# VH-VL binders against NAD kinase (nadK): the designs that were tried, part 156

Target 1, 268 residues: NAD kinase (nadK), of Syntrophomonas wolfei subsp. wolfei (q0aze0)
Amino acid sequence: MKIILVNNRFKENTEKKAQEIAGQLSALNVEVIIDNGLDEPYAGTVDFIMVLGGDGTMLRAARRYGQRAIPVLGVNMGTVGFLSNIEINELAEYLPLILREEYSLEARMMLEVAVFQQQSLLTRVFCLNELLLRSNSPRMLSFALEISGQKLEPYRGDGLIVSTTTGSTAYSLSAGGPIADPQLDAFIVTPVASHIINKRPLVVSPEREISLHLLEEREAIIGIDGQIKMDFGAENRVLIKRAPHPLLMVNLKAKPFFTSIDRSLQRQ
Below, E stands for the ipSAE of ESMFold2; O stands for the ipSAE of OpenDDE; V2 stands for 0.75 times the mean of E and O plus 0.25 times the DockQ between their complexes.

## First folded at step 13 (VH-VL)

Design AA85 (from AA1 with heavy chain E54K K58E; framework fv_bermekimab; at its last look DockQ between E and O 0.87; V2 from the best seeds 0.00; counts 0 for: pae E 3.5 > 2)
Fold by ESMFold2-Fast, scan of step 13:
Structure AA85 (fold): chain C 268 residues (1-268), chain A 123 residues (1-123), chain B 107 residues (1-107)
Amino acid sequence: as target 1 above (268 residues)
Amino acid sequence: QVQLVESGGGVVQPGRSLRLSCTASGFTFSNFGMHWVRQAPGKGLEWVAAISYKGSNEYYAESVKGRFTISRDNSKNILFLQMDSLRLEDTAVYYCAKDHLWFSRSSYGMDVWGQGTLVTFSS
Amino acid sequence: DIQMTQSPSSVSASVGDRVTITCRASQGISSWLAWYQQKPGKAPKLLIYAARTLQSGVPSRFSGSGSGSDFTLTISSLQPEDFATYYCQQANSYPLTFGGGTKVEHK
């Protein structure tokens, strides 16, 4: 068995904890590759991915490895979040089930985001939560949204979010988007501070292709999963579609999504 | 260096057919939707047909639907308009035009135009 | 089909004048309107798309406004090279349709 152990080198004691876990796994005849974000993703064959950290570390792991159809387990290292399944102090209890492959998998859709400058591909990235287009100045943006060849009325405002259902509780929620069951496949398109009355979030088929471009030269950026940031101008265009493979998330412990989000939304 | 050059126009008789071609150079032809627009002598512009950048979607004006066929060859950078069952009211200069935005299946306006090719009828 | 009604059919103007051309769609087209300039014997030139976005290289004296069904093209200070025929064109839905044209002539 070969496991990639993903950690965040910038979190306190995370590297030391990763080394401790790697030692424990090696003692059980498990080959361990540590990915602390410094190098390129491991290119070899691997059986399982264990993510040690919060939601941010899981988002990075999903971008690096999510398209390989490998089971990915989120292990919380002391931060609360939606993408981890077990706590680090529970790992010893669940490790025998992991090694015997006794767990269920939840498929979570991902976005494929292609960013062009004029007609040249700048980058193609996969993400679990969302793409955010936002103004990088006090001036509002004017931009076109195209859904499978259909042009909507131009958007005027601070930006737009194109989210997966998993991302419905991230930036999309803050911008007024709906809470979606993460086991559904859909794009959620949520405007950010729109100046147009009745510009509402859209829930569209994951088979749709979504594209964005600016109608006026403005200083804007695109953000991917809150971790990748790129300048975006009138010479740029972004094309979004469903990624070829979903992220396969390991389910070892019941984590009630609706109860968790309901508690999160209650004030005081 | 971005250029569209139409060819294939000429003098025809009613009921006959004619095939127009438009050769593109100086841009990546396969990235853009393409249009045919015509203009009768002394008259205004009339949009005729369009084809998406992948060639999967075709659109036609009501006046030509069923008689004209738009097609493209992305390997040769050529746009075509097959004109069947020609009528006197088809007399016009035919322009090919490139849509403004790359990788769109919609239209945003036509930013590059050819010089036009004349289609007219003998008595 | 969406019918585009353009007015006036012609306008006589002098260099330095403000010229306004209007275009009315028979149904709502959002902001999906383009404006073109055509000189005799030449192909049209795109001036404005998405109702108000100037095509690169087009002088700032040209401006577009409107949304929904009513649109205007304004030339703030007419220059000698601006005597031409102007066309609006809706890009909201197929089939695409042009207005009848407005000829801007020397007075």
Scores: ipSAE 0.745, ipTM 0.886, lowest interface PAE 1.3, mean pLDDT 91
Fold by OpenDDE, look of step 14:
Structure AA85 (fold): chain C 268 residues (1-268), chain A 123 residues (1-123), chain B 107 residues (1-107)
Amino acid sequence: as target 1 above (268 residues)
Amino acid sequence: QVQLVESGGGVVQPGRSLRLSCTASGFTFSNFGMHWVRQAPGKGLEWVAAISYKGSNEYYAESVKGRFTISRDNSKNILFLQMDSLRLEDTAVYYCAKDHLWFSRSSYGMDVWGQGTLVTFSS
Amino acid sequence: DIQMTQSPSSVSASVGDRVTITCRASQGISSWLAWYQQKPGKAPKLLIYAARTLQSGVPSRFSGSGSGSDFTLTISSLQPEDFATYYCQQANSYPLTFGGGTKVEHK
């Protein structure tokens, strides 16, 4: 068995724990690669990914490895979030199950985000939470939302979020989007401070494609999962669709999503 | 340099057929929807037909529906307009035009036009 | 089909004049309206799309406004090269339709 341990190099506690766990796994004849974000993603084949940290670390792991259809386990390191399945102090208890591959998987839809410059692909990213388009100035943006070739009313406001159901409890929620069942596949399109007061979020079929482009010469930025940022202008276009593969999240411990929402959100 | 060049126009008899061609260069032809627009002498512009960038969707003005067929060969960067059962009222300069935005199934305007090719009728 | 009513059909103006052309759609088309300029013997040229966005290379004296059903093209200070026929076109839905045109000619 070969396992990637994903942690955050900027968090010393996760780094130390990763080393400790790596030692333990090695003693059990498990091959371990540690990914603390410093290097490029490991290109070799692996059987399991263990994410040590919070939601941010999970998002990074998802972007780096999600397209490879590898089971991903979130191990919470004492942070508040929605993407971890077990606590670090529970790892010893569940480790035998992991090694025997006795766990269930939960498929979480990811976004495929493609950003273009004059028809040229700048970047293609698979992400777990959301794509954000926002103004890079105090002025509102004017941009077009196209869904499956249908042109909606032009948006005017600070920006727009296209989120997965997983991402519904992230930035989309702060912008007034609905909380979505993570077992549901859908796009959530949430306006950010639209000048139209009653502009409502959209729940969109994952079978549809979404595109965004500016309707004026303004400076904007694209944000992905709150971690990747890039400039976005009139010469750019973003295309969003369901990623061809979901993130396979390991479910060792059932978590009551709906009953824990209030608690989780209050602590964030 | 982005360019569209129409060909195939000429003098034709009523009831006959004519095939127009439009050769594209200077841009990724297969990424854009294309249009035919015509203009009768001394008259305004009339949209005739459109085809999506992949060629999967065709749209026609009511005046030409059932008689005209728009098609494209993305491997050769050519747009076609097959005109059957031609009528005197089809007399016009025919323009091919590129839709503004790439990878769109909707129109945002036509930002590049050819020089046009004239279709007229003999007696 | 969406009918586009353009007015006036013609306007006489002088260099330096402010020229305003209006276009009305028979139904709401949001902001999906384009404006074209056409000179005699030439193909149309896109000026404005999405009701208010200037096409690249178009002088700033051209501006578009409006939404829904009523739209306006404005030339703030008419230049000699601006004498031409102008057309509005709805890009809301197929079939696409043009206005009847407005000829801007010398006074």
Scores: ipSAE 0.432, ipTM 0.785, lowest interface PAE 1.3, mean pLDDT 93
Fold by ESMFold2, look of step 14:
Structure AA85 (fold): chain C 268 residues (1-268), chain A 123 residues (1-123), chain B 107 residues (1-107)
Amino acid sequence: as target 1 above (268 residues)
Amino acid sequence: QVQLVESGGGVVQPGRSLRLSCTASGFTFSNFGMHWVRQAPGKGLEWVAAISYKGSNEYYAESVKGRFTISRDNSKNILFLQMDSLRLEDTAVYYCAKDHLWFSRSSYGMDVWGQGTLVTFSS
Amino acid sequence: DIQMTQSPSSVSASVGDRVTITCRASQGISSWLAWYQQKPGKAPKLLIYAARTLQSGVPSRFSGSGSGSDFTLTISSLQPEDFATYYCQQANSYPLTFGGGTKVEHK
């Protein structure tokens, strides 16, 4: 059995705990790869991913490994978010179940984001929460949104968010989008500070293709999961689709989404 | 240099057929939607048909629907208009035109036009 | 089909004049309107798309305005090369449709 142990190198506690857990697993003849964010993603065959930390560490794990159909467990180490399943002090209790593969999986839709300069692909990335298009100057953006080849009335404002249902509780929520059940597959399209009064958030079928481009020369930025940024201008276009594979999140302990929603939001 | 060159126009009898072609150069033809637009002598512009960049969507003006067929060969960079059951009111210069935006199934404006090819009728 | 009503049919103007051409759609087309210039014996040239976005290489004396159903092309100071026929075209939905044209003639 081979496990990747993902941690955040900026939190000393997570590095020490990762070493402790790796030692325990090695004593059980489990091969452990530690991914603290410094090295390239492990390319070999892996059976399980354990994420030590908060939602940000899970987002990095999802981007690195989410298209590989590997079970991913979120282990909370202090601040409870939306993406952890168990607490670090419960890991010993659940470890036998992990090793015996006695757990359920919850699929979470991801975005496939392709950014072009003119007609050339610059990058293709996968994300769990959202793509953000935003102004990088005091001036508003004027931009076009297409959904499966259908043009909507041009947007004017600070930007736009295209999120998954998992991302509905992240930046999309702060911008006025709905909280969505993360078990649904959908795009949520949320305007940011729109000057067009009737531009409401949209919930869109995951089978659609979404594209964005500027209608005027402006300095803008594409942000992905709040962790990747790139410049975006009138020569660029973004195409967004549902990613080929969902993130497979491990469920060991019941986490009632609806009964705990307010408490989880206060801790973000 | 971006160019569109139409050919296949001529003098025909009513009820007969013509096939117009448009050869594209200087740009990646398969990235753009394409249009046919016609203009009768001394008259205004009339949009005729469009085809999406992959060729999966075709659109027609009501006046030509069922008689004209737009198509494209992306491997040869050629746009076609098959014109069947021609009528005297089809007399026009026929232009091919490129849509402005790459990788879009929607129209934003036609930024490159050919020189046109004339379709007329014998008496 | 969306009908495009363009006015006036012609305008007589001198170099330096401000020229305004109006285009009305039979139903709302948002901002999805294009303007073209055509000189005799030549193919049309795209001037403006999305109602106000100036095509590359088009002089800044040309501007577009409007949204919904009413649109305007303005030439702020007419130049000798601007004598031509101008067409609006809705790009909101298929079938695409042109206005009837406005001929700008030397006085």
Scores: ipSAE 0.465, ipTM 0.791, lowest interface PAE 3.5, mean pLDDT 90
ESMFold2 (binder alone), look of step 14: mean pLDDT 92; pTM 0.946

Design BB69 (from Y14 with heavy chain H101V; framework fv_oberotatug; at its last look DockQ between E and O 0.60; V2 from the best seeds 0.00; counts 0 for: pae E 2.1 > 2)
Fold by OpenDDE, look of step 14:
Structure BB69 (fold): chain C 268 residues (1-268), chain A 123 residues (1-123), chain B 107 residues (1-107)
Amino acid sequence: as target 1 above (268 residues)
Amino acid sequence: EVQLVESGGGLVKPGGSLRLSCAASGFTFSNAWMSWVRQAPGKGLEWVGRIKSKIDGGTTDYAAPVQGRFTISRDDSKNTLYLQMNSLKTEDTAVYYCTTVPRYGYFLAFDIWGQGTLVTVSS
Amino acid sequence: DVQMTQSPSSLSASVGDRVTITCRASQSISRYLSWYQQRPGKAPNLLIYKASNLESGVPSRFSGSGSGTDFTLTISTLQPEDFATYYCQQSYDRPWTFGQGTKVEIK
């Protein structure tokens, strides 16, 4: 068995723990690769991914490895979030199940985000939470939203979020988006400070495609999962689709989503 | 109401074959790991084998005494679990129970049981 | 294989008694132990999972404890419907194995 430990090199606690776990796994004849984000994602085949940290680390892991159909376990290290399944102090207890592949999986839809310059692809990213288009100035944006070729009325505001159901409890929520069942596949399209007060979030079928572009020369940015940032201008287009593969999240513990929402939100 | 109902048990000669069925209702069958557990007359419980959910790979595992002779399968469209028993032996005589492990359940406990179906292997 | 040994194999008790059943594993199984109750002619019912968690719908007079190799099922106040055979089961490693059972009989 080969396992990737994903942690955050900027958090010494996670680094130390990764080394400890690596030692323990090695003693059990498990091959271990530590990914602290410093290097490129490991390109070889692996059987399991453990994410040590919070939601941010999970999001990074999802972007790096989510398209490889590898089970991903979130191991919380004292942070508040929605994406971890077990606590770090529980890992030892669940490790036998992991090594013996006695665990369940949850498929979580991811976004495929493609950014274009004219007709040229600049970048393609898969992400678990959301794509954010926002103004890079105090001025509002005017941008066009198109869903499956249907052109909506122009949007005016600070920006727009296109989120997965998993991401519905992230930035989309702060922007007034609905909380969505993570077992549901859908796009959540949430306006950010829209000039139209009653501009409502949209719940969109995962079978549809979403495109965005600016209607005027303005400085804007694209944000992905709050971790990737890139400039976005009038010459750019963004196309959002359902990723071809979901993230396979390991579920060792039953975590009732709806009964834990209030608790989780209060802690954030 | 959650329910498992076994069927297909009966009398069979040594070397014969039998196919058991387990009809599930009241829960999302496709998400459940399913197992067979048997109990010889007047004896204890013995795990026979397990099949995972499709999303978890749908793989099977068997106890050594039935390995190579028994096959567990499932039809999620029919909410039905199967146990194909070949090359039956007298020691296979038992009540066969269909059981489930909740998908999001805890620690591989069998929380749901059928009423069982009796299989008698005798010459 | 992990061997599960229950003690005692049988016991006699009266309604109202405190009953304790022990299960020992041949090796450490952490807390991956479940307890089942089986009444005559009936299928087993799950009582306890993960060594100490009470299954939904099970009376609070049932409790489980232990970790590693030694586990205990306790019935604080035995009721008439509790006369049955009890089994422990480990899910730490395959094949999953049961104890031989403990028959609780009426004194």
Scores: ipSAE 0.782, ipTM 0.889, lowest interface PAE 0.7, mean pLDDT 93
Fold by ESMFold2-Fast, scan of step 13:
Structure BB69 (fold): chain C 268 residues (1-268), chain A 123 residues (1-123), chain B 107 residues (1-107)
Amino acid sequence: as target 1 above (268 residues)
Amino acid sequence: EVQLVESGGGLVKPGGSLRLSCAASGFTFSNAWMSWVRQAPGKGLEWVGRIKSKIDGGTTDYAAPVQGRFTISRDDSKNTLYLQMNSLKTEDTAVYYCTTVPRYGYFLAFDIWGQGTLVTVSS
Amino acid sequence: DVQMTQSPSSLSASVGDRVTITCRASQSISRYLSWYQQRPGKAPNLLIYKASNLESGVPSRFSGSGSGTDFTLTISTLQPEDFATYYCQQSYDRPWTFGQGTKVEIK
C-alpha cells in the first residue's frame, strides 16, 4: 500500500508529526510519500491520501490530487474544520480501518476552471470550494456573466463567486449565499457587493457552463479556494464547468453536515 | 422498524447450488454494508462474507472455506441481499443469518440480525 | 487468522450473580471487539461494540472492558433472560472471527 501524507511544512510542528506518522506507517509495510506543498505533486500511482492539517491543507490536496479518484482522509491537527473527519489523536485507533480499506467514501463535486487569453488557454485548474472574481483596486468591476450561452444583464460591483455545494459555507456564505447540502451537485453563483438592484445568488445545474469576462479594462484577480491568485483583465475569459471527477472523501466517523454547521454558526 | 428477513434455505445434495435472499426494511438499504454469518447445528458463529454499499465500492470479501464457491450480491432497487452458494459441501450445513454492518462508530460490529434460514447439505 | 478463545466454555449461575466472561485474541486487536448474546433458538443480538460501548436498548447490567488481547464481558446482576450463549468477535482483520462461545446455564 502506498499513501501520500499531505501537510503544511510551515504550520506549527506539522512537519515533525508527518515524519512520525510516516515512520509508523513504514513500520506497518506502507510506502509513504510526503507532500509538504513545496514540490510538484507526486505523479505515481497511490492507494490513499492522508491530509494532516486543517481545511486549507485539504483544499490544497484536492487541487493537487482530487481528479485522480484516490480516497482522501482529512486528519485534524488542532482547529476543528468542515473537511477533516478524525482527530490526530484518533489516528492510531482508526489506522486498521484505513489499511484494510474498511471505510466509507463521500463524493464531493469540484470545479474545473479554464482561464483564456483571447482564444488561447492559459491555465486549467480544479478546486473544491470556489472561484472568486474580485477587483484588485478600489474601483468596482463591470463584467458579463453567461450561463450555458445565456447572457445576463451586466454586473457592477466588487465581484462574483462561483461555488460548489462544499464551498457554500466558505466565501459564498460570507457574501450572502445559501448553505447547501454538500451531497447535492450544483453551482452557487453569489454576487460580491453588487451595485445593481436585485442581483441575487443563483443555484445552477452542475451540467451548465459558466463564463465570465470584464466589460471594461480594470485590475481584477481570479481567486481559487482562497489560496491561488491570478491576474484577470479585459483580454481574459474564464470558463467554469463541473470537474470530470469528484473528490472522494474518506469517512471513518459520522460527520452530519447540518448539526456541524449549526454548531459552528453558534460558536463564533 | 428495522428488519431483515432471510429466505431460500432448504435441503440440497452435496455439489448442488442454492440462493439465499435477505429482504431489508426500515432503513436505507443502499447505504448499508451487509454480511452473512452462519452457525452449524449446535456450533458457534462463523463469518461467511461481506459486501459494501455501491457508494463505498460494492466490494466483497469472503472467509477462506467459501471463497470461490459463494458469491454475495445485492439489488438496491429491491432492498435485497443475496448469497449464491455453489458446490455445496456437508460442512456448509448451517443456519445462515444476514446482518448489517454500520458504516461508522461500531468498528465493524454486526448490529442488526435476521432470524436466519436453515441450509442442510445431505445426501 | 486472528483466533478468539473464550473462557470459560460453560458456567452455571443463579439469578442475582455477577458473571464474568473473558475473551483472548491471538494477536493485538486494539478495541476491535464486539460481544453478542444468543438465547436458545433465537438469532444473536449485539450487546457491546468497540470493546466497551453499550448498544442502544441493552440493559446497563452488561459492560465490556479490555484492549489489545484480553477482553471481559460482565453481567453485574444476572437476570432470568440472561441465560444464553455469549460470543466475542474481532473485526481488526479479515476474516472476522468469533470465539467458540460461553454458555451461561441456570445452576
Scores: ipSAE 0.731, ipTM 0.890, lowest interface PAE 1.2, mean pLDDT 91
Fold by ESMFold2, look of step 14:
Structure BB69 (fold): chain C 268 residues (1-268), chain A 123 residues (1-123), chain B 107 residues (1-107)
Amino acid sequence: as target 1 above (268 residues)
Amino acid sequence: EVQLVESGGGLVKPGGSLRLSCAASGFTFSNAWMSWVRQAPGKGLEWVGRIKSKIDGGTTDYAAPVQGRFTISRDDSKNTLYLQMNSLKTEDTAVYYCTTVPRYGYFLAFDIWGQGTLVTVSS
Amino acid sequence: DVQMTQSPSSLSASVGDRVTITCRASQSISRYLSWYQQRPGKAPNLLIYKASNLESGVPSRFSGSGSGTDFTLTISTLQPEDFATYYCQQSYDRPWTFGQGTKVEIK
């Protein structure tokens, strides 16, 4: 069996722990590839992905590997997140279930984001939480939203979020979007500081295509999962679709989503 | 109340076939992993096989003595687990129990058991 | 296959006695062990999972301990309804296997 261990090099304790876990797995005849974010994603075939860290590390793993239909397990390293399933001190006890594939999977919708300049594709990226369009200056944006060819009235404000249901508890929530059950597939379109009365969040079928472009020259940014930024201007547009594959998250312990929401809201 | 009710047991000659059913109620059957466990008269317990939920792949695993002769299946619309037994042998004589296997938290223990149905294989 | 050996195979005890049943695995099974009770003529029922976790509805006089290869089921104060056969079972590796059973009889 071949496993990718995903960690974050900026946390020495996680790097050291990743090496320790790799040793334990090797003793069980498991081949281990460590992905600490510095190198290109591992290109070969693997059976399982183990993420050591918080939600940020999981988001990177999802972008790198989420389209490969490989089981992904979140292992909490101290900070409680929305995307981890077990604690690091439980890992040894759960290894028999992992190695024998005695676990269930939960599918989480991902976005496919394609950014164009004129008619030329600049980049295609996948994300688990959201795409953010925002101003890169003190000035607000005027921009167009199109859903499956239907043009909405122009938007004016700081920007727009297009999120998955998993992303509904991230930036979309702070911008006034609804909390959505991550077992649902949907887009959640949340305006950021809109000046237009009655621009409310929209919940949109995952079969729709969403397009964004600026209506005037402004410096803007496309943000992906709060971790990737790219410049966006009047000659650009972005097309957003449901990604071909969901992220396959491993469940070894029950995680009651609705109880977790209550605690998260009180901690803020 | 969570309940598992087996049926379809009876007397069969060696080489014959029989299909057992297990009707489930009081829980979401379509999410459950299910197992068969048997007990020969006056003897101990023996795992027969397991089927995962369809959402977890619907895969089956069997103990060696029944591999290739027994087939576990499920019908989620009827909340029913099945055991098709072919090429029956005298040593297959047992009470057959339907059980649940929790997907997580129990480390694959058998938490809910039916009352069993007797299969007798004799000439 | 992982072999599970219970001892004793049977015992006689009185109401109120402390009863201890041992289960040994042929290889380490971590805490992938469960205990079942089977009253005469009845289906088994789960008592203990994960070596030491008490199943819902099981009286607190039952407890389990152990990890690795050696496990123990304890009944602190035997009651009349506890006269039954007890089985351990490993779930570490397929085929999942049971011990041969320990029959607890009234004396």
Scores: ipSAE 0.590, ipTM 0.828, lowest interface PAE 2.1, mean pLDDT 91
ESMFold2 (binder alone), look of step 14: mean pLDDT 93; pTM 0.948

